# VH-VL binders against Rho GTPase-activating protein 19 (ARHGAP19): the designs that were tried, part 27

Target 1, 207 residues: Rho GTPase-activating protein 19 (ARHGAP19), of Gallus gallus (Chicken) (q5f3g0r98to304)
Amino acid sequence: MSLKRKEKGVVFGSPLTEEGIAQVSQLIEYLHKNLRAEGLFRVPGNSIRQQILKDALNSGTDIDLDSGEFHSNDVATLLKMFLGELPEPLLTHKHFHAHLKIADLTLFDEKGNKTSTPDKERQIEALQLLFLILPAPNRSLLKLLLDLLYQTAKKQDKNKMSAHNLALMFAPHILWPRNVTANDLQENITKLNNGVTFMIKHSQKLF
Short names: E, the ipSAE of ESMFold2; O, the ipSAE of OpenDDE; V2, 0.75 times the mean of E and O plus 0.25 times the DockQ between their complexes.

## First folded at step 14 (VH-VL; framework fv_zagotenemab)

Design p6 (from r3 with light chain T97Y; at its last look DockQ between E and O 0.74; V2 from the best seeds 0.67)
Fold by OpenDDE, look of step 14:
Structure p6 (fold): chain C 207 residues (1-207), chain A 118 residues (1-118), chain B 112 residues (1-112)
Amino acid sequence: as target 1 above (207 residues)
Amino acid sequence: EVQLVQSGAEVKKPGESLKISCKGSGYSFTSYWIEWVRQMPGKGLEWMGRIYPDDSDTKYEKNFKGQVTISADKSISTAYLQWSSLKASDTAMYYCARQEWDYYFDYWGQGTLVTVSS
Amino acid sequence: EIVLTQSPGTLSLSPGERATLSCRSSQSLLHSEGKTYLHWYQQKPGQAPRLLIYEVSNRFSGIPDRFSGSGSGTDFTLTISRLEPEDFAVYYCMQGYEYPLTFGGGTKVEIK
């Protein structure tokens, strides 16, 4: 059930809105300045602090993330939660099968022969097209998110979060259909994770 | 086309300082690590260290730490390897190479020969 | 550090013959992500190294089909199915599993 849009703030569990993106953007901006924390997006923050942040975001209350009250893991976990609580994954239900096929199609050459190595350029082109047909709010947030994850992965020596690790954390939230079990996706989990890994690594070319 | 072009051969004396360069073109310079590799005459390849040009984050192999300085100027897509005081033992070919994610070097510079002799 | 041992040190062969080069790692190069970070480079005399194979078995762009890589864990092989005159060079394996990055000692493929 789609929750009604609030006049102010972001509502977790509600459809993505411009206001929602604005609220999430401040989290993303904060995280860009704090990418060195070990296990960023993997290590959970403090649940009490997260709830404080969540309530503030939902109510539209101004938050000072630079006050020192919050840890990067709090903010990171909250961002992940926000994405996970969207009624629809960020990449939408509509394009789920297309994403599954991209991995397969890139393993074939122009003649239809199976190749040992995926064609990266072809995969980039395919993703570019898919992203163009995303809803505007989804595309905007996706760009911000992938850029953040890209930068996070570039600091993997410090934070120990590779593109692959990040993909494992985010794929269930941004790509997996809602109300699907891991068993239902068992055959495709690797493909999906690899797909998101690819998106993170090549994010600078996808928009 | 992706290219790494290194500065020309150097002939130096012990105790002199030296800075050699590696210029990248044909790609986003700030999106790839620049790796430095030493090859002494008639010997194999040795990883020296790397730099991420976007923020100048560096990593060194332990034997090269403090012996050389790796730097970059992203405004001109150039990485540098420098010595404050050269030794005869620094005589070698030095290569720069590009790395993106998977810890393999896909493109290499042509190398810079450094000769240090009295 | 991870030590890569290449064998033989020198391989003397004639054009048209099959070349088999070995690289052994002091520890497994299989990462938890499912990738094996073993790569092969070719270096011709007076030239910079060139990437041949990445991640054990993937040919880099422009590399001929006669080059192939195989192996798992700690044992890896580069195979040249039929040597061409231009294939006489030194071949290095490299690991990207962990820092510091390390190379093997190289195998020189020379003309018999």
Scores: ipSAE 0.603, ipTM 0.846, lowest interface PAE 1.2, mean pLDDT 93
Fold by ESMFold2, look of step 14:
Structure p6 (fold): chain C 207 residues (1-207), chain A 118 residues (1-118), chain B 112 residues (1-112)
Amino acid sequence: as target 1 above (207 residues)
Amino acid sequence: EVQLVQSGAEVKKPGESLKISCKGSGYSFTSYWIEWVRQMPGKGLEWMGRIYPDDSDTKYEKNFKGQVTISADKSISTAYLQWSSLKASDTAMYYCARQEWDYYFDYWGQGTLVTVSS
Amino acid sequence: EIVLTQSPGTLSLSPGERATLSCRSSQSLLHSEGKTYLHWYQQKPGQAPRLLIYEVSNRFSGIPDRFSGSGSGTDFTLTISRLEPEDFAVYYCMQGYEYPLTFGGGTKVEIK
């Protein structure tokens, strides 16, 4: 007689592992086939269907996402939920302030004064370094996520989701401070959103 | 370095077909839209349409839709602008330009002059 | 479609003078995401256009500091602080706010 295992979600709410990535990749693969859905990642899905999918991922139960029983918004909401429920953000607490600084990198004029013109090349170089330092599971999932968001943004004429809109939806789910206070979030939200927007737009150069 | 090289000038008669090309190099061709711009003699710039070479998704300005065909062959990093039956009013300079994000054209081809006369 | 009106049509100046070129949009180019989709191009005689300024005020790579852009909403300005001989050209603004993408009619900066 086998003893039944009782745990807080094997995939959801647990530290990120390669097995967890494999399970979540099913969601990402499905979403790649549904990039034309208007409001993807902004419009919430159905909570009952989401719970069914969540339970299946945690147990390893086979579910056919293409069966017609589920809406793309169910899957999109579940992906955001998975990222936000990680014990530590995908981009890690350690690098929270580095991301804020990178978002502010600008060019200097001939007099040596800071301008308002973004220094795209320095921002790419800095992000490449930060991504190399990420734990391997985090880097692997980040690549899959940013590739998905990149392709979603490239179809914004169809789905109405710009890279900026996607950043608004995903930034709070992948990067937050160690002590989450209203002041920390409010003070830094614009920089976080700009940083994630940049990551989405330039994802192919960051890995 | 980034370059867009267009095919050479063309002299044609009304009713003839034509396909002009725009070859990109020095960058990931499939990651950028190719935008086509017409400049009639002595006039300003007009956006004609665009293509995303990765999946060949196209968009046309309404007056050019059905008048030209925009296509791409990503295996040779080349976009095309094509007429099945030229008119004298098609006489113009035609530019390709690339766009990654935020709808500005960072690099332009040198232009292809198309002259259509009897 | 969005109409961009450039003024003046022609600006006759000497080298060393300050050039101020205006572009007015028929509607605001400020998108809900906080970006303003107004761009500037230079076209010298017999040449393709080249990008000068993107998103109102950002100089493109290799563009000299004498070129600057400003403005908001519907009213935008390109400034050349000290006109050089190579700056005599036609300047176009373009909006990227919505399709169809549209250009202004151009301002020709010519030697006096």
Scores: ipSAE 0.677, ipTM 0.846, lowest interface PAE 1.2, mean pLDDT 90
ESMFold2 (binder alone), look of step 14: mean pLDDT 93; pTM 0.950

## First folded at step 15 (VH-VL; framework fv_zagotenemab)

Design m2 (from p1 with heavy chain Y54W; at its last look DockQ between E and O 0.77; V2 from the best seeds 0.76)
Fold by OpenDDE, look of step 15:
Order: C-alpha cells, then structure tokens, then sequence
Structure m2 (fold): chain C 207 residues (1-207), chain A 118 residues (1-118), chain B 112 residues (1-112)
C-alpha cells in the first residue's frame, strides 16, 4: 500500500511516525522503478545529492525525483540512512531476542529433533505473529521495505544484489540493537543475516 | 491452491499466427516468473524463456529469440506465448510453469498442444 | 550451455525394486552462492512434469519418502527405494546454475 505524501516533513533521527512514512514512501516508489542499478543499496551515492534530498525531506519540501538530478544510488543510500538513524531498529529493541529464538526454534521438528534446515512454514508463522505485535508505523514501513527488497532481489541478475546481499546491508539498520557491542553481535551475525534473508525471500507471505 | 491453467489445443497451418495463454491463480502473480517449456512429440523438455509479470522483463533461450514472443497481462494474471508465423516444426506441447527462487519450477500448467500441418 | 546427460535411457524394473537414475553435467553445478541448482521432475504419460526434488536432495511438498536425491559437482542421482506402480514414468533432471536453463534427455522407468 502506498501512503499518500503528507505536507509535514520527516525528521531523520526522530521516532517513526505515519507522516514520516508517507514522506519516505516516495523514495520507495522511486526505487521500485529503478531497480537495475548495479550494487543498489551497496554502492554509495553522491553525498551532496543525498544531503539535498535529506534536507528536503526534513523540511517537507516537494521533491521531484524524476527530474534526473538524482540517481538511484542516492535515493537507495538515503533510504538506508533513514532506517539507520531511527532511535531503534525497525523491528524494535523489544523483539530482538524473539528473532534470535525464532531462528533456533525452527531448526527443530515437531518431535524436538534437530533438523538440517529450518522449517519454512513454522518460521513464516512465527514472523507473522511477531510482525502483528509491532507498532503500526513500524509494521507499515517494514512491509514497504521488504516488498522493495524482494523486488530488488528479483533483479539480482542485473543489479547483483541477492536477498542475502541485501540482508547484509539492511540487518544492521532494521534488526540490530543500537547499543550492542561488536562482540555480542558477532556470535549472532550469521543468524541475524539469515533471518533477514528469509524475511526478504518470503516477504509476500508475511503480511 | 496454486494453479496454472493454459489455453486449449490449437490446430494451425504454416504461416498462421498464434497466441496461447497461461493464467495463474492462488498466488501473487506478479511475484513469480512464468517459464515456458517446449516438448516436441516423443522428445524431452526444452526451456524457451521466461517473463516476470511485475515489469514484463523477459529472457529467451537463443534458439527461441526472435522466433516467439513472451508477454504478460498482470491485470488478469495471464502470460502469453505467441508466434507471428508458425512452422511445421513448431508442432509440440507447450508448458508454462512457475518459478520464484532457486530456479526450480514448482507448479506447471497442463500444457497446450500446438499442431501445425499443411 | 551446460549439457546434462541422463543414464540409462530406459530402466526396466518391477514394482518393489530399487531404481537408481543418473544425471551428469558437463560442468560443475555449484553456484557462486554455494547452492547447487539441480532439480528432478517426473512426467507421466499425457501429463505435465511434476517437481520431485529441488537443489539436489530436497523433496518437494507432497513427494513420498521413497524418492531421494544425492550428488555434488557434476554427478547426481535420483533414487526410488521401492517402486510403486504409479512411479513408472519419465524422469528429467534440470539445472538452473547457468543460463540457458537446460534439461537432461530423460530416463524412462518402465515396467519389466
């Protein structure tokens, strides 16, 4: 669902609001039309152009992304920056441990035996429930984002960004707690990345 | 339930045009590739090409490029395979199939038999 | 293109027997991402192909346990532990590691 753009600007670094999501949605819409750029979300854009866009979003100024003045890498990097500057990750601090547990629990069958591969259906169900208890703005933006990343990954032959590559780029912003030590995260990095990869691949079934 | 339903059998003459269809249901049509596979009488399976209905991005096997056109209408969850001028050698069963990730075809249409004879 | 060679061309067996089908590729099917995109399909007379095994050894939903896949690199095997009457069909391997996608020539499992 595309949110209508509001007149009020979005403030980077502020808590997520519906108005903010509406402003950011225009970036997502633009990116949906420009998914073919090699290294999308990995290759940084132009910092000056990004700042211009950021300022415009913060002030609520009308932005014409189709003018040709901006590149897909600018917009992609800005979106990632926005997510990274949220006070807490998009999936919130509250649910971080739940995500870790989901990854572990889905490696067991109904009899309690460890399996070599996670049960996809169980993992989907667990994520559906977890997403249901997210704050409404977080859930809305998460849906938009995962849809975008899903479509981006579908174009991996062109942009060279697989679901896994995208997960590596976004997991620190949308799932990692803001105040964790590198050592604490190191033990769980693979699990977290696999979790986000799964979210991207199965995004069409999670909402 | 995921289903791919193809149009009925066709009997044509050389030089005639033809467009066959594959309609998907029970899933998000725009999220999966539709793959086309040819099977000549008594022969094996041949990949022809694919389309991503979301943006109509297409890819062809080299021998089929320029010989057929793959298209889609996402508004009615339908993919198409068409010929501008049929040849006798186009006589075959044609299958559409769904693919999301990892390049396996998980669901198939029932096939469309195309017979081209003078 | 990657060429898949299936052997034997025809396998004549009786119900209850074990069937072993081979698929060999002209080059390694290990993708750079660490996955091997070798899949198996079953086709019965007058029907569309059906997915049996994906990525070498994973049974698709609804596929009986008597079907199993194994292999790596360039050598792959489909095994039917105990043939049921409904298992007599043509079996195809397919690779998705490189474009163009290619199928093997098929192995016909027929009743002896």
Amino acid sequence: as target 1 above (207 residues)
Amino acid sequence: EVQLVQSGAEVKKPGESLKISCKGSGYSFTSYWIEWVRQMPGKGLEWMGRIYPWDSDTKYEKNFKGQVTISADKSISTAYLQWSSLKASDTAMYYCARQEWDYYFDYWGQGTLVTVSS
Amino acid sequence: EIVLTQSPGTLSLSPGERATLSCRSSQSLLHSEGKTYLHWYQQKPGQAPRLLIYEVSNRFSGIPDRFSGSGSGTDFTLTISRLEPEDFAVYYCMQGTEYPLTFGGGTKVEIK
Scores: ipSAE 0.811, ipTM 0.907, lowest interface PAE 0.7, mean pLDDT 93
Fold by ESMFold2, look of step 15:
Structure m2 (fold): chain C 207 residues (1-207), chain A 118 residues (1-118), chain B 112 residues (1-112)
Amino acid sequence: as target 1 above (207 residues)
Amino acid sequence: EVQLVQSGAEVKKPGESLKISCKGSGYSFTSYWIEWVRQMPGKGLEWMGRIYPWDSDTKYEKNFKGQVTISADKSISTAYLQWSSLKASDTAMYYCARQEWDYYFDYWGQGTLVTVSS
Amino acid sequence: EIVLTQSPGTLSLSPGERATLSCRSSQSLLHSEGKTYLHWYQQKPGQAPRLLIYEVSNRFSGIPDRFSGSGSGTDFTLTISRLEPEDFAVYYCMQGTEYPLTFGGGTKVEIK
């Protein structure tokens, strides 16, 4: 399958549009057919091939992803670049602290002490509501992304990428505070990763 | 609600073929492993193998590999367990079960009793 | 492959008594990911098994709090704090740490 041709423009680094989603959807469809690569989303692709793909998306030049010219790692890296280069994170600045609070909804043990085990019912309900109020383009792309990561994690015996490993790779590309500082990310990194892990593992119930 | 409904009991003769079914409903069938478990009369549970219906990725326990075929038709949300030539020793209860994460089986079919006798 | 040994084979008790069921693994069930994939199932006569406890100690949805699981490494326990009439069944442990997935031989809890 070929990327759709379009007018020269800026897809990377621009606000999310339906055209951008269409381009990313083709990358996601390709990746669904190529989930077995060891270290998918962790191991970078070839920088030259990645730049060719990025330029094609920005200029509308046809590239046939099924040609054999490109590796799944090239396409996987490009997906992460697209998400991380959005002017606002996919999950939005507005909801950053909501996600931290949701990830902190954990069970209590018999002694009444808080554990690290997610309160599954409460987190699912909260995420369902939060996703419903995302801008429509964001919600649509988020569904496509989480479906892809769900299936990637299902192949972890072959690709070595657990839901947790995928969360480590994707969390900073889809959720960050308005003023991105090392302190914010360092202080909250475990909660962010746990939250995205939960989204991946329960994505079938979130939409 | 999540359900796994298996095909009915079978009485067969040695040498006959058989295909039993497990139909999933109330969830995204293609996104969960279907696990097959044998229980011989009066005995415990034995894992036979599994299939991921999304892409038909299968795994067999070593003693069942080559003895049965596990398959799925995702268009009708159904997994199958099949014998090309039944033996009397295949007499058992056969269960399908669903697995999402962390290798536990959260929902089970009601079982299909297969009796192979001359 | 990992062998699970359950004891006792049969446990004869009266309603209201505490049941303690053992599952011993031939090797550690701690996965490299840091989780222990030891699970417990109940099978009543004429019925399919049902999930009770997953990952050693987590009760599945709808399971009464009289059921609890504990243990680590190679030694695991299922406890029923106060047996109810509906609890007389066969209990199986299962491991998911390594393929093939394996079950213990079962412990039958029966009325004395």
Scores: ipSAE 0.712, ipTM 0.853, lowest interface PAE 1.0, mean pLDDT 90
ESMFold2 (binder alone), look of step 15: mean pLDDT 93; pTM 0.945

Design m3 (from y3 with heavy chain D54Y; at its last look DockQ between E and O 0.61; V2 from the best seeds 0.69)
Fold by ESMFold2, look of step 15:
Structure m3 (fold): chain C 207 residues (1-207), chain A 118 residues (1-118), chain B 112 residues (1-112)
Amino acid sequence: as target 1 above (207 residues)
Amino acid sequence: EVQLVQSGAEVKKPGESLKISCKGSGYSFTSYWIEWVRQMPGKGLEWMGEIYPYDSDTKYEKNFKGQVTISADKSISTAYLQWSSLKASDTAMYYCARQEWDYYFDYWGQGTLVTVSS
Amino acid sequence: EIVLTQSPGTLSLSPGERATLSCRSSQSLVYSEGNTYLHWYQQKPGQAPRLLIYEVSNRFSGIPDRFSGSGSGTDFTLTISRLEPEDFAVYYCMQGTHYPLTFGGGTKVEIK
């Protein structure tokens, strides 16, 4: 007989587990079927429906996202909440500054001045190596997430969400420093957003 | 090695149907928009439309909508451009190309010459 | 629909000379994120087009450094610093900022 989980909040706010990823995968699979929703990941969902989903995921209950009870914005908001409530960011504290340095790998113009244009080949190589050393659960979920965001951005003519817009929405939920200060975040926010934008655009080459 | 390989030249009569192909290799075919571009003899380039093979989402330039059909078979990494009834004015070179993120076409097929004459 | 007007229509030059090609857009090509999706392609006789420059000034992989792009808003320039024999071709600008995607009419660079 199957013994149901009784404890609330075990999936949310807890370190990533195989079970947690399996639960969140339901959200990701649903969102792949709803990529045309205008403002996906930007427009918030209903807080009551989100709490229902959150409780179901924490209990390990299978949930029928196609029932018509839930809106794609409910599911999208919950995915962002799950990522932001992890004890450590998906990309890990250890690699926060590495991501800043990778985002700073840009091309130089004819005058030798640094541009804002990513050095695509160098950034891809650096990210491939960095992702290989992520904990296995983090790497697995990151692939699922970036694949979803890639496909969302490829539909921006319908959903109005560019890779940059998605990076703005997701960067604070997947990457933050171990001891945050407002000054640290302010100084690095452009690099963080550019780095996540790059990850979304090139996700298929990073794994 | 990203490549787009198009089907061979075609000689057709007005009113006949035609389906030409563009096979992509060396990359994730379903992850890029595929563009179709017409070049009439001695003329410039005209964007016709595009398809996203992941889900077959399509866009057409207004003058080509209803005149051609753009499709894809992702199982064989191939996009298609199809006419149900060719006109002499369809005589042209047709290119496929891959769209990169910033809406530029980074790789092009070699072209398919379509000649429609009596 | 965005109209891209290229000038001159034909540019007759000798190898070693500098070529300057103009592309003017009927509307601003600045996209919602601040990027400008104006691109340049080369088409050699009997060949498919190939990408030279993307986003105004970025040289595509494998493109010689004699090719450069500049401009902003509605006015753009492709420059070939010293023409090589293989550079005699037709050059097209293209915009990706607004659907439908559109090409300029082309500038033919031919040997004098």
Scores: ipSAE 0.546, ipTM 0.822, lowest interface PAE 2.0, mean pLDDT 89
Fold by OpenDDE, look of step 15:
Structure m3 (fold): chain C 207 residues (1-207), chain A 118 residues (1-118), chain B 112 residues (1-112)
Amino acid sequence: as target 1 above (207 residues)
Amino acid sequence: EVQLVQSGAEVKKPGESLKISCKGSGYSFTSYWIEWVRQMPGKGLEWMGEIYPYDSDTKYEKNFKGQVTISADKSISTAYLQWSSLKASDTAMYYCARQEWDYYFDYWGQGTLVTVSS
Amino acid sequence: EIVLTQSPGTLSLSPGERATLSCRSSQSLVYSEGNTYLHWYQQKPGQAPRLLIYEVSNRFSGIPDRFSGSGSGTDFTLTISRLEPEDFAVYYCMQGTHYPLTFGGGTKVEIK
């Protein structure tokens, strides 16, 4: 009867678990309180402080993020790092092509005519369905993340991070397949970024 | 269903204070700006200001700044518009509305009629 | 502030006729990201305004297809292809591209 050691810690680079999400949630909660920092998620934090936080999370050690020892940029960068080190993007490899198709399909009306503007309602519905078939941990973390990015973008006047800017920062981590070159995705990069931008803007309706 | 419900009609005298309310339901109250719009009798719509309940960030139109106070209590999903000292010229219908991401007002309260007369 | 000028002030028409309402902006309403935040509202007597069209040409949920919006830059149009009795109301354009947010003066569509 192998006592499955409840690994209390988040392991960077490991598959996403509920326990891991719980630990990462601490970072998200902290960031919700600190959204005013200019260039949040764009400006890198201190590498030493990030490593300290990373080690603590990996070991399951309690972290006091409110101690003043860490800056919002440290925490923000660490969250990005965590997402980037997942074995597959948060939206999984499996659904990558579906996301590309959604971007294309929303440019057509019900009659199959090309429209000048995407049907937002159709896009929302498509994403809702797609998110339902995500693994439960992925869906949970995605909701938390999109809520955070939504609130960050709402404060763009202060932090200078628009939904589009945030999408540029996060799309490679949460949507791009692993082991692909920028050249391989060049034709689709705009679509992918627009897709993530849309997810951020409409996050409150997607779940 | 998204709804905004405003407090009832008010009849006041000049110099009196007033606070009217707008309660949101059916959505995440802290995720959308609440807008206040004035409509004087027989006149058009005037934007007064807005509040983001998440952190109570507030913006005013210049003519209303200092004349009114916009606030919110996110614990009960309610926004407020208040006057410290009413004037006869404050007689109007006041609407609250929810602002979507692309700056349109998709849902409106039913309005609160404020009458100020000596 | 951006001034929105609506014309005509009053439009007298009969049921079944086409209505064309104009909204002109004192400045371009194109935002830096390419979006144009010009919206149309309908207000009936004794009622709150109702959203009709958002971002120039998108019909809000539940809005009949007889309503359409068009335009670019500084010139915008709301069209009612065939007036129904319930369409007689005041129509307002509003811009959300620049603060402060501003409304047009309104166009009253009345029964001839």
Scores: ipSAE 0.880, ipTM 0.931, lowest interface PAE 0.6, mean pLDDT 94
ESMFold2 (binder alone), look of step 15: mean pLDDT 93; pTM 0.949

Design m4 (from p1 with heavy chain R50E K59R; at its last look DockQ between E and O 0.63; V2 from the best seeds 0.76)
Fold by ESMFold2, look of step 15:
Structure m4 (fold): chain C 207 residues (1-207), chain A 118 residues (1-118), chain B 112 residues (1-112)
Amino acid sequence: as target 1 above (207 residues)
Amino acid sequence: EVQLVQSGAEVKKPGESLKISCKGSGYSFTSYWIEWVRQMPGKGLEWMGEIYPYDSDTRYEKNFKGQVTISADKSISTAYLQWSSLKASDTAMYYCARQEWDYYFDYWGQGTLVTVSS
Amino acid sequence: EIVLTQSPGTLSLSPGERATLSCRSSQSLLHSEGKTYLHWYQQKPGQAPRLLIYEVSNRFSGIPDRFSGSGSGTDFTLTISRLEPEDFAVYYCMQGTEYPLTFGGGTKVEIK
């Protein structure tokens, strides 16, 4: 039927596709070269430079992130913005409650009482299953994202960003309920953050 | 199974060079810091430094900085500890270990005994 | 640099006895993340160290429940509730809260 053409590019705010991932992967590749930046993903960048980058990605314009005109915080903020502006969260609305339940999987003590210790084996297995049934573009981007965050957290003594800190910054941008309210986020924020922390720390086993 | 296998024992003279190895298997080698630990005869454990094989980022304890070189070849999942000029005081057992989250060393190599004597 | 002081230097006990090993830090090991990175290792004669306890009180996989850790701030304890013959070894604490990573001087647990 129709010849494939790149329509007027709107990467931000559009449904996620493999093509969109390729366009945003430039940000991820840049960030892999800047893992030592203190406060990466926590410290905001410059809003004007961020808008320039956003416009360039939306138009398909080539941009040289290594030119020295952009700061790693500009790129890091833009990645979070891209994720949060998706019409549906990266981890999907359908799986929101599953992630809450997975985060609550803990070991039981000798007396059969639930502990606060995560059941790592069960959580890994459950996340592997959820990730397998994600749409292919979502799974692909999630892999790239979690690898980036894993490597960032492994440098936490330099950049001051633990896996938990990164989860605080990213959880609201990748997972939210269909009808978001302030009470829903506050009620579930600890479980969501713990779940994303777990995904970051164990990302090597999840794919 | 996670395993760290070190090169065999070495007998050297002062002034000679040496490079000992630590090969990791059963896990993603590039995704964990590799530690080097010295144990002088009859003494305790001393942290020497570490490398992140993903990008070869290194950190040295201050008394070992400039005295040894820590490196890695990620294509063969191997970390190295090397001296350009050994001293008799370098006689010790040398361990490599893998750093897990929360900064503990979960797996250790079997050790490499280095003997430096005139 | 954080100095870890272990006491006693040597602990002479019989099998079946309770061993209590102390590790004292020159400053608090509570990290700004809210975790305390104090770890315990066992080294038997002629062997590499092995991890026993991480983050104060968590037993590593395969470590018998006779080993337990406790403490907070600057004061930490490893307890072996009932010594077995294979437990006669040197025990080291290590801190990961601040670089450089440092070990205590060790406590040798030997048969009386």
Scores: ipSAE 0.735, ipTM 0.873, lowest interface PAE 1.3, mean pLDDT 90
Fold by OpenDDE, look of step 15:
Structure m4 (fold): chain C 207 residues (1-207), chain A 118 residues (1-118), chain B 112 residues (1-112)
Amino acid sequence: as target 1 above (207 residues)
Amino acid sequence: EVQLVQSGAEVKKPGESLKISCKGSGYSFTSYWIEWVRQMPGKGLEWMGEIYPYDSDTRYEKNFKGQVTISADKSISTAYLQWSSLKASDTAMYYCARQEWDYYFDYWGQGTLVTVSS
Amino acid sequence: EIVLTQSPGTLSLSPGERATLSCRSSQSLLHSEGKTYLHWYQQKPGQAPRLLIYEVSNRFSGIPDRFSGSGSGTDFTLTISRLEPEDFAVYYCMQGTEYPLTFGGGTKVEIK
């Protein structure tokens, strides 16, 4: 009975595990300390350094991110890559249509009248419910990620990354179904981006 | 429930130093800007400055820059407003408030009355 | 800095009457993000200010529907459709579109 060696490493492209989240968390922690970089999550890092980090994470090797060998853009890009390589988006395929519906429903008042501004409270409540039915690993990582993006956006005066800009960067990875093109989502792209923007801005109330 | 609780009323003489506090509870203290607002007796509201407890980033209104110091201790969810040398003209009510993402102040402290008289 | 001018300085009315308060800005409060960061506060004697309306027309939680906000650009209005005894207070507008953050001079709504 070959004791399957608990693979200590995060495997890019594999389903989320608690162990994987633990390893990815070190990237998030590092980024919390380095939010001032201009164009964080937009400006690509060095591909060689990213590969080194990726390999280390996959192998379960300890990484010293504070050594000075890596830059914030390397780590940020790697985090995006990790999310993009998940078998399904972080918010899962199952809930994609629900997110679209939330965007539409929040534009109506309790009487069914179209409003000019979305009901924030209703939207928060809807998202809270959706997040409760996420798989536990997905929910955990989502919380960490949204906290990070929240703090990043709070420093937009320095890093030039607004909540909207960050949403543009992350929505394809965390919300879009896999194997769909931008053309397929053309009519919904704005709604999806606004949805993620809202998640970032109100992240402190969603969990 | 979100609450901001400020320190008690102060009676001081000109030239004395003072530090007043604002403690937040019921929310993530490091995720919201804390604002300080002055209200002189019988006058309107004046924005003094703000601090982001997450990294202690601070902004001042130009007339208050160098006149007061805003600080925070995130370990105890407390923001501070301090003077090195009080003036009679510093007599006022001082409010702390939480700033929401869209730049409105949704929760306020009860205020700290500072009286400076010779 | 953006200067907010409130008018009138004092408004004397009776319970049950409609109150209309004006706030004018020295420049447009429309932010580049497409939002207008004009907010209204109520302050009763001896109390801290209370948020009433945020972003021109949104009622804060727990605020009665008799309070409404409107306006765009440089002209904004707070309306109290029917004054209740507890509504007699000072009202301030505030802008968050540009630093430094600034308040209007306030409008005192007093009982006639």
Scores: ipSAE 0.866, ipTM 0.924, lowest interface PAE 0.6, mean pLDDT 94
ESMFold2 (binder alone), look of step 15: mean pLDDT 94; pTM 0.959

